VH-VL binders against MAM domain-containing protein 2 (MAMDC2). Designs and how they scored, part 10

Target 1, 162 residues: MAM domain-containing protein 2 (MAMDC2), of Homo sapiens (Human) (q7z304r168to329)
Amino acid sequence: IECDFEENHLCGFVNRWNPNVNWFVGGGSIRNVHSILPQDHTFKSELGHYMYVDSVYVKHFQEVAQLISPLTTAPMAGCLSFYYQIQQGNDNVFSLYTRDVAGLYEEIWKADRPGNAAWNLAEVEFSAPYPMEVIFEVAFNGPKGGYVALDDISFSPVHCQN
Below, E stands for the ipSAE of ESMFold2; O stands for the ipSAE of OpenDDE; V2 stands for 0.75 times the mean of E and O plus 0.25 times the DockQ between their complexes.

## First folded at step 1 (VH-VL)

Design zP2 (framework fv_tezepelumab; at its last look DockQ between E and O 0.11; V2 from the best seeds 0.00; counts 0 for: pae E 14.8 > 2, placed apart)
Fold by ESMFold2-Fast, scan of step 1:
Structure zP2 (fold): chain C 162 residues (1-162), chain A 123 residues (1-123), chain B 108 residues (1-108)
Amino acid sequence: as target 1 above (162 residues)
Amino acid sequence: QMQLVESGGGVVQPGRSLRLSCAASGFTFSDYGMHWVRQAPGKGLEWVAVISYDGSNKHYADSVKGRFTITRDNSKNTLNLQMNSLRAEDTAVYYCAREYFGSDLYSYAMDVWGQGTMVTVSS
Amino acid sequence: SYVLTQPPSVSVAPGQTARITCGGNNIGSYSVHWYQQKPGQAPVLVVYDDSDRPSWIPERFSGSNSGNTATLTISRGEAGDEADYYCQVWDSYSDHYVFGGGTKLTVL
């Protein structure tokens, strides 16, 4: 489930259907005219790549964008970590879910309200004893625009270090 | 006030093509996802296809995938369904409908419907 | 592919309460919407998100959803309620919009 989103590929992640908003690959030389996009965490520049959701393109409040991992292939237990940014002053809720073969969703993490637009490290205790999907979800609960960005997903088979 | 009007229905032979259109008025068309839903004579509702507000994302029912193409023209407030390789089982009234997000974050309903246009596929 | 099961028909006496069910595996985890369709007319959304109503729909229409069964309840049944009723969900696993087979309501 590791991915730094470099070389313009998603490491098997897919967007769940949404009529109004999706995750996109950001960075490089291509500009989004209507939003301020973050610098890539890996390269600390606009030339690197990351995934983002930008609510400036959202037309209705209460929309949801999901980025879904491949099914896990072996039992896993440890620390799932990733970097994220949330633009100030928006109504977005950024959460992490697991979904099993029976279709059960479990929320395993939710972002705090951001104090700044810096990359933040999230470390989440993660267990997948049977095949499961990991879902990064942004819920748009109001009309204010803004982005949520995601980069450098990794897994370590040790407990998170607080 | 809000209205959807379908057109382009008719009688066609199997294997032929037909293009349906839906004209929207009374709301900002470019802000909404749009659907095609059909109903065979005496049968229930069957979802056919959906298109996102900007036309970038599309999904189809398995029965029409590869044969039907949903498109939209936001400058003309028009939704279209291009139907190729028509079969007898495509015979139905075709409705266009507007996507609605309710209070639930995963709510995907249809709140505004046209009156439908009849497509008959027969030899 | 997800399947929604409705009874083909339901009858109610005038002034009594009609209940139309929509069965689906773990349907309580889905948002269920209900449509009314009268002969020769387009469907009309009567209940959305399990239990909410559009402002133009009378308060005697209500809904519930738990476990494997969602229910549309029509209190004080009237002749004008005679119609086919369809439940509908969005299935996140297939990215499909799924309709039930429909229930014909008669008021006699």
Scores: ipSAE 0.007, ipTM 0.568, lowest interface PAE 10.7, mean pLDDT 79
Fold by OpenDDE, look of step 3:
Structure zP2 (fold): chain C 162 residues (1-162), chain A 123 residues (1-123), chain B 108 residues (1-108)
Amino acid sequence: as target 1 above (162 residues)
Amino acid sequence: QMQLVESGGGVVQPGRSLRLSCAASGFTFSDYGMHWVRQAPGKGLEWVAVISYDGSNKHYADSVKGRFTITRDNSKNTLNLQMNSLRAEDTAVYYCAREYFGSDLYSYAMDVWGQGTMVTVSS
Amino acid sequence: SYVLTQPPSVSVAPGQTARITCGGNNIGSYSVHWYQQKPGQAPVLVVYDDSDRPSWIPERFSGSNSGNTATLTISRGEAGDEADYYCQVWDSYSDHYVFGGGTKLTVL
């Protein structure tokens, strides 16, 4: 479940395609003057990569982009951490869900508002006693939601400190 | 009104060098990443190199890495490609192309193309 | 290296809809762009970011992308649409721009 998104396999994470809004890989060494995307958190350079959602393609209310992890393969409990960045705009909701094989869908984290333009650390108590996946979800309630970026997912088998 | 015009193509022997140039007009050249793309006779398009808007970042196709150098002079609205150690397989029409801004983030499409300049590497 | 696969050729009758596919591993997670190239001419961008179209390109040209296949659709095919068509992506993992092998569209 840990991932810095620096490998092309994306640690098995998959974007659930929809017609309008999706998770994409960001980063790389080539930039243009109009780019507003951040540098990756891993290397804090233009060479690093991360995942991002862009609201420019949002056409309907409550469109949702989902980045889905592989199923966990062993029982685990502890602190799931990741870095995220939310650009300007109040028309998006960034959340983390778990979903088991029975389809139980549970929100375990939601980004606070307002956010800042820097990379933010999220620490989430996470328990997976049986196989389940985590889902990073960005829901757009309007066309001006900006972007959400995600990087450096890690897990520690201890409770979160914060 | 936007236009790219390549020049510098010609016939050279293997191992020699050639410098291509691309003159840009009709848009703010310094705002855009620029590409070189080539096409061998009767073949498909092959990306060669890209340079960021300010020239700070460059990337090359593996087939030309270490031999080709992409540069730009924003004060002259010119893009250049220095080609060293040329090989027969480098024979192609070379296009310069502007990277397209489809959004405020990344597009990575190419919306303006030059007419191309032919490079022939042969003994 | 990332690879895009296109059929070498596609044929369509005038007035019919042409569909040109571009296959790639998880291509649905990429932004796919399409170029038209007529003989002796430079490529022309016809579709970008999967389904967006430059304002100077007819609405007959459309695109879609999901799973492992992106598709360029040309409705009401005309003789003037006869050309080579290339799909293209940027592969962020290698920082390479990748073109498909191209598809020759024939309007019979």
Scores: ipSAE 0.005, ipTM 0.599, lowest interface PAE 10.2, mean pLDDT 88
Fold by ESMFold2, look of step 3:
Structure zP2 (fold): chain C 162 residues (1-162), chain A 123 residues (1-123), chain B 108 residues (1-108)
Amino acid sequence: as target 1 above (162 residues)
Amino acid sequence: QMQLVESGGGVVQPGRSLRLSCAASGFTFSDYGMHWVRQAPGKGLEWVAVISYDGSNKHYADSVKGRFTITRDNSKNTLNLQMNSLRAEDTAVYYCAREYFGSDLYSYAMDVWGQGTMVTVSS
Amino acid sequence: SYVLTQPPSVSVAPGQTARITCGGNNIGSYSVHWYQQKPGQAPVLVVYDDSDRPSWIPERFSGSNSGNTATLTISRGEAGDEADYYCQVWDSYSDHYVFGGGTKLTVL
């Protein structure tokens, strides 16, 4: 469940396939000339990495990008934390869901729109008493929805702090 | 065809300086991070330094930090390595290499290599 | 700095499968790349991201990575496969690129 995207892997996270909008790796030595993208949270350098999704590829007014974790391997309860950035003035919805093996989705967190341009810390009470997927979702209502960036996903077996 | 050509190698005495160059062709140089990797005679590969696509970030192996400076000139498609305070242990073939750009995540490989230039540091 | 450990040499009979290992603490959490270097030549990328191949590399080359061991597998070994093989990772803690010590493959 933990991922800083800096260990040369995605920690098993995958996109739900979508021909128009998906999560991508940003930062590092990858070419970023077509988008204005932030420095990563972990190392504050262009060699660091994060995941992002950008609305410039949206073809329909209701497009959804999903980044999906592997199934959890053991019962767990505690605090799921991550850093995120939402481009200011953007019309998007960034949410976190769980999906059980029966395919049922539950929203466990939704971003408040008033963040600043810096990285924001989210701390989400998380309970997985049986195997489930964690899903980071961005919904766009058009190509002017900006971007959302995600970095430094971690889990602690203690309740979230305020 | 993608090509990297190193130059500037030679024989120098300890404590002196040398500047290596790498000329790139056949790809958009300013899209890629670039590396220097060296190989002492009869030994394995040793990473030396990396520079980001726009030159804004650089990292060095501990063995060369403070003595070597990696730079690039994107207008001339060239990568450079300024090597100061050279030591016998710096004797090696120096390769430039392109950081791999692909659609796969975590692709921090080196896919295009030059043929190398020999640097010998001896008294 | 992160350390990658390779056996100094591996031998295989012609037509048989060679396996070259790259050991590292939790290397399964890294993306492992493999290079082939023939005498007097520059290295050539043969496997990247643990198991992917450049399109010009024969399907006989494959890779895997789990736990503390990544493995380069060369099926139906040929004399043309004799070379030194290096594994490599990027270590996000140090921002260093790390090569293994290399493995000399011989085809008897």
Scores: ipSAE 0.006, ipTM 0.498, lowest interface PAE 14.8, mean pLDDT 79
ESMFold2 (binder alone), look of step 3: mean pLDDT 93; pTM 0.953

Design zS1 (framework fv_tezepelumab)
Fold by ESMFold2-Fast, scan of step 1:
Structure zS1 (fold): chain C 162 residues (1-162), chain A 122 residues (1-122), chain B 108 residues (1-108)
Amino acid sequence: as target 1 above (162 residues)
Amino acid sequence: QMQLVESGGGVVQPGRSLRLSCAASGFTFSDYGMHWVRQAPGKGLEWVAVISYDGSNKHYADSVKGRFTITRDNSKNTLNLQMNSLRAEDTAVYYCARDYYESSGWEYFDYWGQGTMVTVSS
Amino acid sequence: SYVLTQPPSVSVAPGQTARITCGGNNIGSYSVHWYQQKPGQAPVLVVYDDSDRPSWIPERFSGSNSGNTATLTISRGEAGDEADYYCQVWDSYSDHYVFGGGTKLTVL
């Protein structure tokens, strides 16, 4: 479940491919994008990596980009934390869901307006008593919706400290 | 050659309406977001409004929200600003400006028109 | 609302380096853009994305942005550089474009 997206590695996370909206790896040598992307949170430089969804690459709006974790393998409860940026509102939504093996979704977190393209820390109380997936979901309302970036996903088996 | 030409400015009494237009040429107008930016005599630049490339998204400065409406007609390569309930504080040169499409959008103004003067006085 | 602070004026002698600052809380996390406005003319983009230049702008113009201060640097100042200079950011929290108050550059 933990991933810093370094070395172009997704740590078992999977982009749910669709023809219109997708998560991509940013930073490092993956710089063939036209959008201005933030520097990595882990290294504070272009050499680090993160995940992003950019409205410039969306082919059809009103669809969602999903980044899906591996299934959890043991019961877990504690604090799920990650860093994110969300550049503008424009009706774009960044949310975190759990999904069980039966396909039932539950929203456990939704981004507020985070500020000025700075990395924001999210801490979410998380419980997976049986195998579940964690899904980061982004939806844009138009091609000038900006970007959403995600980095440094971690889990701690203690309550969130805030 | 790329051009942005504003028109529709003039002298108008407080509380009345005025419509500004911006004619674009020399580039594919429908690929770019567009802005209105104003400048009161002897003062600095103040952003007014933005409209997305297809007209589906709009944002306004708090000082004009509810009074001004930004629109565009991609078939005619024109940007418009409908200004209602005008106040003395709206007196300014109004510029149309192009939003640069290869950034994350909404970031900066790569080309500007010459501006049109709006004077609100009694 | 987010606020950008510029000095009202800066003076330099011909051939000297002018530095125009733009102050903002955590401005280093924003992309800062700079515009030149000569009397009676529309603004012209001179620096974008902190440090990039349009191809028609001389290499004497450069920018930097870190912490709480962004800076426009004009090397080998010339009489033709006299103008008002504005910094600008996109504030994603408010969905607003913010301009600094402007700095008048005088080359004497």
Scores: ipSAE 0.005, ipTM 0.485, lowest interface PAE 14.2, mean pLDDT 78

Design zS3 (framework fv_tezepelumab)
Fold by ESMFold2-Fast, scan of step 1:
Structure zS3 (fold): chain C 162 residues (1-162), chain A 121 residues (1-121), chain B 108 residues (1-108)
Amino acid sequence: as target 1 above (162 residues)
Amino acid sequence: QMQLVESGGGVVQPGRSLRLSCAASGFTFSSYGMHWVRQAPGKGLEWVAVIWYDGSNKHYADSVKGRFTITRDNSKNTLNLQMNSLRAEDTAVYYCARDWSYRYDEGFDYWGQGTMVTVSS
Amino acid sequence: SYVLTQPPSVSVAPGQTARITCGGNNIGSKSVHWYQQKPGQAPVLVVYDDSDRPSWIPERFSGSNSGNTATLTISRGEAGDEADYYCQVWDSSSDHVVFGGGTKLTVL
């Protein structure tokens, strides 16, 4: 389930189809109009890539953007870590869920919303005793949603050290 | 790591001026609104002033308006408070604090350790 | 000027629930933030936007805000919770940050 989002590769992650709001690939050497977004965490420079959701594309609030992992194939337990950025926004909720084969969601992490303009490390205790998906979800509840960015997802089979 | 370090405090006579500075490191200073908050000995928190991420907007508490000026230098990651016409009631520990947004209304997620200003004759 | 009113002190027995109130005219229409301050230390954000909690703050801290009263609730009180607690809002009519007077929590 690890992914650096480099070379426009999603590592098997997929967007849940939604006409209103979805995750997009950002960064790279291509100049884009969202130049206020932070540098990529993997390279710590403008040449890297990351995923992001921008509230300016939201047509109706309370819609969610989901980025869904491949289904896990073997039992696993350990530390799921990733970097994230929440820019210029008050009305967004960034959460991490698991979803089993029966479609049951369980929230395993939720972002603090201090508006950090630098990449923040999240370390989440993760256990998948049977096949399940990991879902990164952003919900925008108002015009102050701003951006949410995600990069450098990794897993280690040891407990988180925070 | 993230750090806010206040300096410039001290003992000063009434009617004099003093300049406080706050040096920021470990985060992108230019992306956040910044505040000054003070606390008189044994008293509660009192908000002093705010400045937007780019310096384009500022607000002051009524008790300091016209006497204090908040400024920032984003190229040097520094927040300043120029305090003129100081009064005994300005005696307090002065904290710089980061607004969690680029402006001024989301609460304060990080605070410096404060610098003491004592106004006495 | 907009004013937030807090009780000066609240006591709670270990393991019991403490409730600290913050009174303000129509405060339920504002976003309330709560800070914990221990002696000689800078304040720490414990609850924001009425009821949300930073990840570094234990789940036994919670908040609510309705009508003229916001409340910080600390369940299963511990000695380490002894501190001064402040509520805070942004008053958009005056463009001012307003703090409550603070509540000293004692765990007895």
Scores: ipSAE 0.000, ipTM 0.469, lowest interface PAE 16.9, mean pLDDT 76

## First folded at step 2 (VH-VL; framework fv_trastuzumab)

Design tE2a (from tE2 with heavy chain K102R Y105W; at its last look DockQ between E and O 0.03; V2 from the best seeds 0.00; counts 0 for: pae E 12.8 > 2, placed apart)
Fold by OpenDDE, look of step 2:
Structure tE2a (fold): chain C 162 residues (1-162), chain A 124 residues (1-124), chain B 107 residues (1-107)
Amino acid sequence: as target 1 above (162 residues)
Amino acid sequence: EVQLVESGGGLVQPGGSLRLSCAASGFTFSSYYIHWVRQAPGKGLEWVARISGSGGSTRYADSVKGRFTISADTSKNTAYLQMNSLRAEDTAVYYCARSTYRVTWGGYTYFDYWGQGTLVTVSS
Amino acid sequence: DIQMTQSPSSLSASVGDRVTITCRASQSISSYVAWYQQKPGKAPKLLIYAASSLQSGVPSRFSGSRSGTDFTLTISSLQPEDFATYYCQQSYSTPYTFGQGTKVEIK
């Protein structure tokens, strides 16, 4: 479930294909001709990588891009942390969900800070007593809504300090 | 020339603390991962911790999580390993190593440069 | 965690012999395997990365191959300087793990 997106397998994270809106790998040699995307959080350079969704490619609003983790394989509880960036002035929704094998879908976090061009730290209480996956979701409510970026997911078996 | 030089090893009692340093030169520090890998006397290799050169990301082996802290000072091109609550089983030569990361799709991660190591002995 | 089961733990060979060392991963890890050589009192030295790519400066008598989750290091003709301990390592995911090692001794 931890990932800095600097390896080819992306820690098993997968983008659920959507004809309208998708997660992509940013950074490295990948260039976006429409938006000025950030440097990654891991290396803080143009060579590092992260995941992002860009509203410039959205054809229909209210559609959701999903980045899905592998299923957890052992019981775990603690603080799930990740860095994210939302471009200022965007009409977007960025949320984190869990989904178990039975299909129970639950929102455990939602971005509530104003967008800015800096990396923000999110800390989320996370419990997975049985196998489940986490899903990062992004939706845009208008055209040219900017981008949402995600990097450096980590887990600590202690409660969040917030 | 790429070079990694460890320091700070020594003798310490169980429950004690020690701080190791890894001074790097000859490459762009922030563009690589720095790792600590240890080897108990007469035993194999065990990965301990990883940090990005920028200090933005860290990972730990379960055997040291909560006791060891890896950090980096980019201004000094130096990585550190703060070891607390040391145990006898932590006795080992501690190596600092550099690894690559995915620069382009299809890239691989491996330890291409190592220091000569520093010995840590935990004994009463 | 991913286990790398390395075999044999030791072997005796003569100069000029063909030597083969094997590691089996506990799961699919693509080609994310490296091989290292270590001599007594020295740090490990990278030989092979990405399962079959030869590191710069390493003699061509060293080679690596992959078959599913089985990885092999081959020394086509053992030289006097090749007597050492060899380790495989997976770099697929943390925690990175090594094989138990194979000591190549003089017969």
Scores: ipSAE 0.015, ipTM 0.632, lowest interface PAE 7.0, mean pLDDT 89
Fold by ESMFold2, look of step 2:
Structure tE2a (fold): chain C 162 residues (1-162), chain A 124 residues (1-124), chain B 107 residues (1-107)
Amino acid sequence: as target 1 above (162 residues)
Amino acid sequence: EVQLVESGGGLVQPGGSLRLSCAASGFTFSSYYIHWVRQAPGKGLEWVARISGSGGSTRYADSVKGRFTISADTSKNTAYLQMNSLRAEDTAVYYCARSTYRVTWGGYTYFDYWGQGTLVTVSS
Amino acid sequence: DIQMTQSPSSLSASVGDRVTITCRASQSISSYVAWYQQKPGKAPKLLIYAASSLQSGVPSRFSGSRSGTDFTLTISSLQPEDFATYYCQQSYSTPYTFGQGTKVEIK
């Protein structure tokens, strides 16, 4: 569940593969000529890493990118937190879901678009009384959806402050 | 064929209770959300509540929170709306409806199948 | 709560006319909009989802579009069976909210 994305194993998170849009590692010495990408949150430098998805390669109407956690292995309840950045002025939708072993999804959080700060903290009350996946999803409706960046996913067994 | 059949509507006095049922068939009940949407006579549509077909997730409109309880029995492919402390403004045709997506496509919540509705009248 | 302001509240049109109905959301909701048709005594029927996607079995004369927070349902050539009330709906966040409806009547 926890990940700062500075190790190549991605803490067990995987893409649900899509031919046009997937989450990628950003930051460090990696350069992309299509979009201006942010500095990472963990080290606040060009040398740090984060995950991102960008709409520039979207070829079909209503493409989604999903970054999926490993299944939880024990009951847990508390606060799931992470840092994110959404390019303002674009129509992407960034959401967080749980998915149970029967495949039923539940939205537990959706990004708000009022600010244009570089990195925003999200704190989401999280309960997994049975095995489930956590899914970070970005939906695009064409190549002008901008980007979403994600870093510093963590979990605490105490309730969120907000 | 997908079918949703409501029952349990009727005339009730203010402060009374009713339980509505939505019997579902023609689809895998546990893979969808079931919603209640109401329409007062001659008025527009108002979403009331939803439940996952597994019964694990519920949401309510503020106008009914604390008075209405949505539930589901997956073994019977049936959702229920327990309505307590009924008021005149709860008078409406109550539809049950299914969400068009399993949430896999960005969480769009669209009602692709609806029942025929059941009338609830709250009057002294 | 997200308000969906639908206009006009009613209109009169003839068979063959192009009909346009609009909804404005009180905040950004991306493409989380659906359009429904409702005939008297019947449940609503889904026409358009995700602002512009046509539901299976719906005639191609129906189309939807989005410009910012403004959403449009268009019937390119009105048919006799299209005289009904139309609703937009946002599905961005609970409570899911509907526009007040647009009644399309025979001129």
Scores: ipSAE 0.005, ipTM 0.530, lowest interface PAE 12.8, mean pLDDT 79
ESMFold2 (binder alone), look of step 2: mean pLDDT 91; pTM 0.933

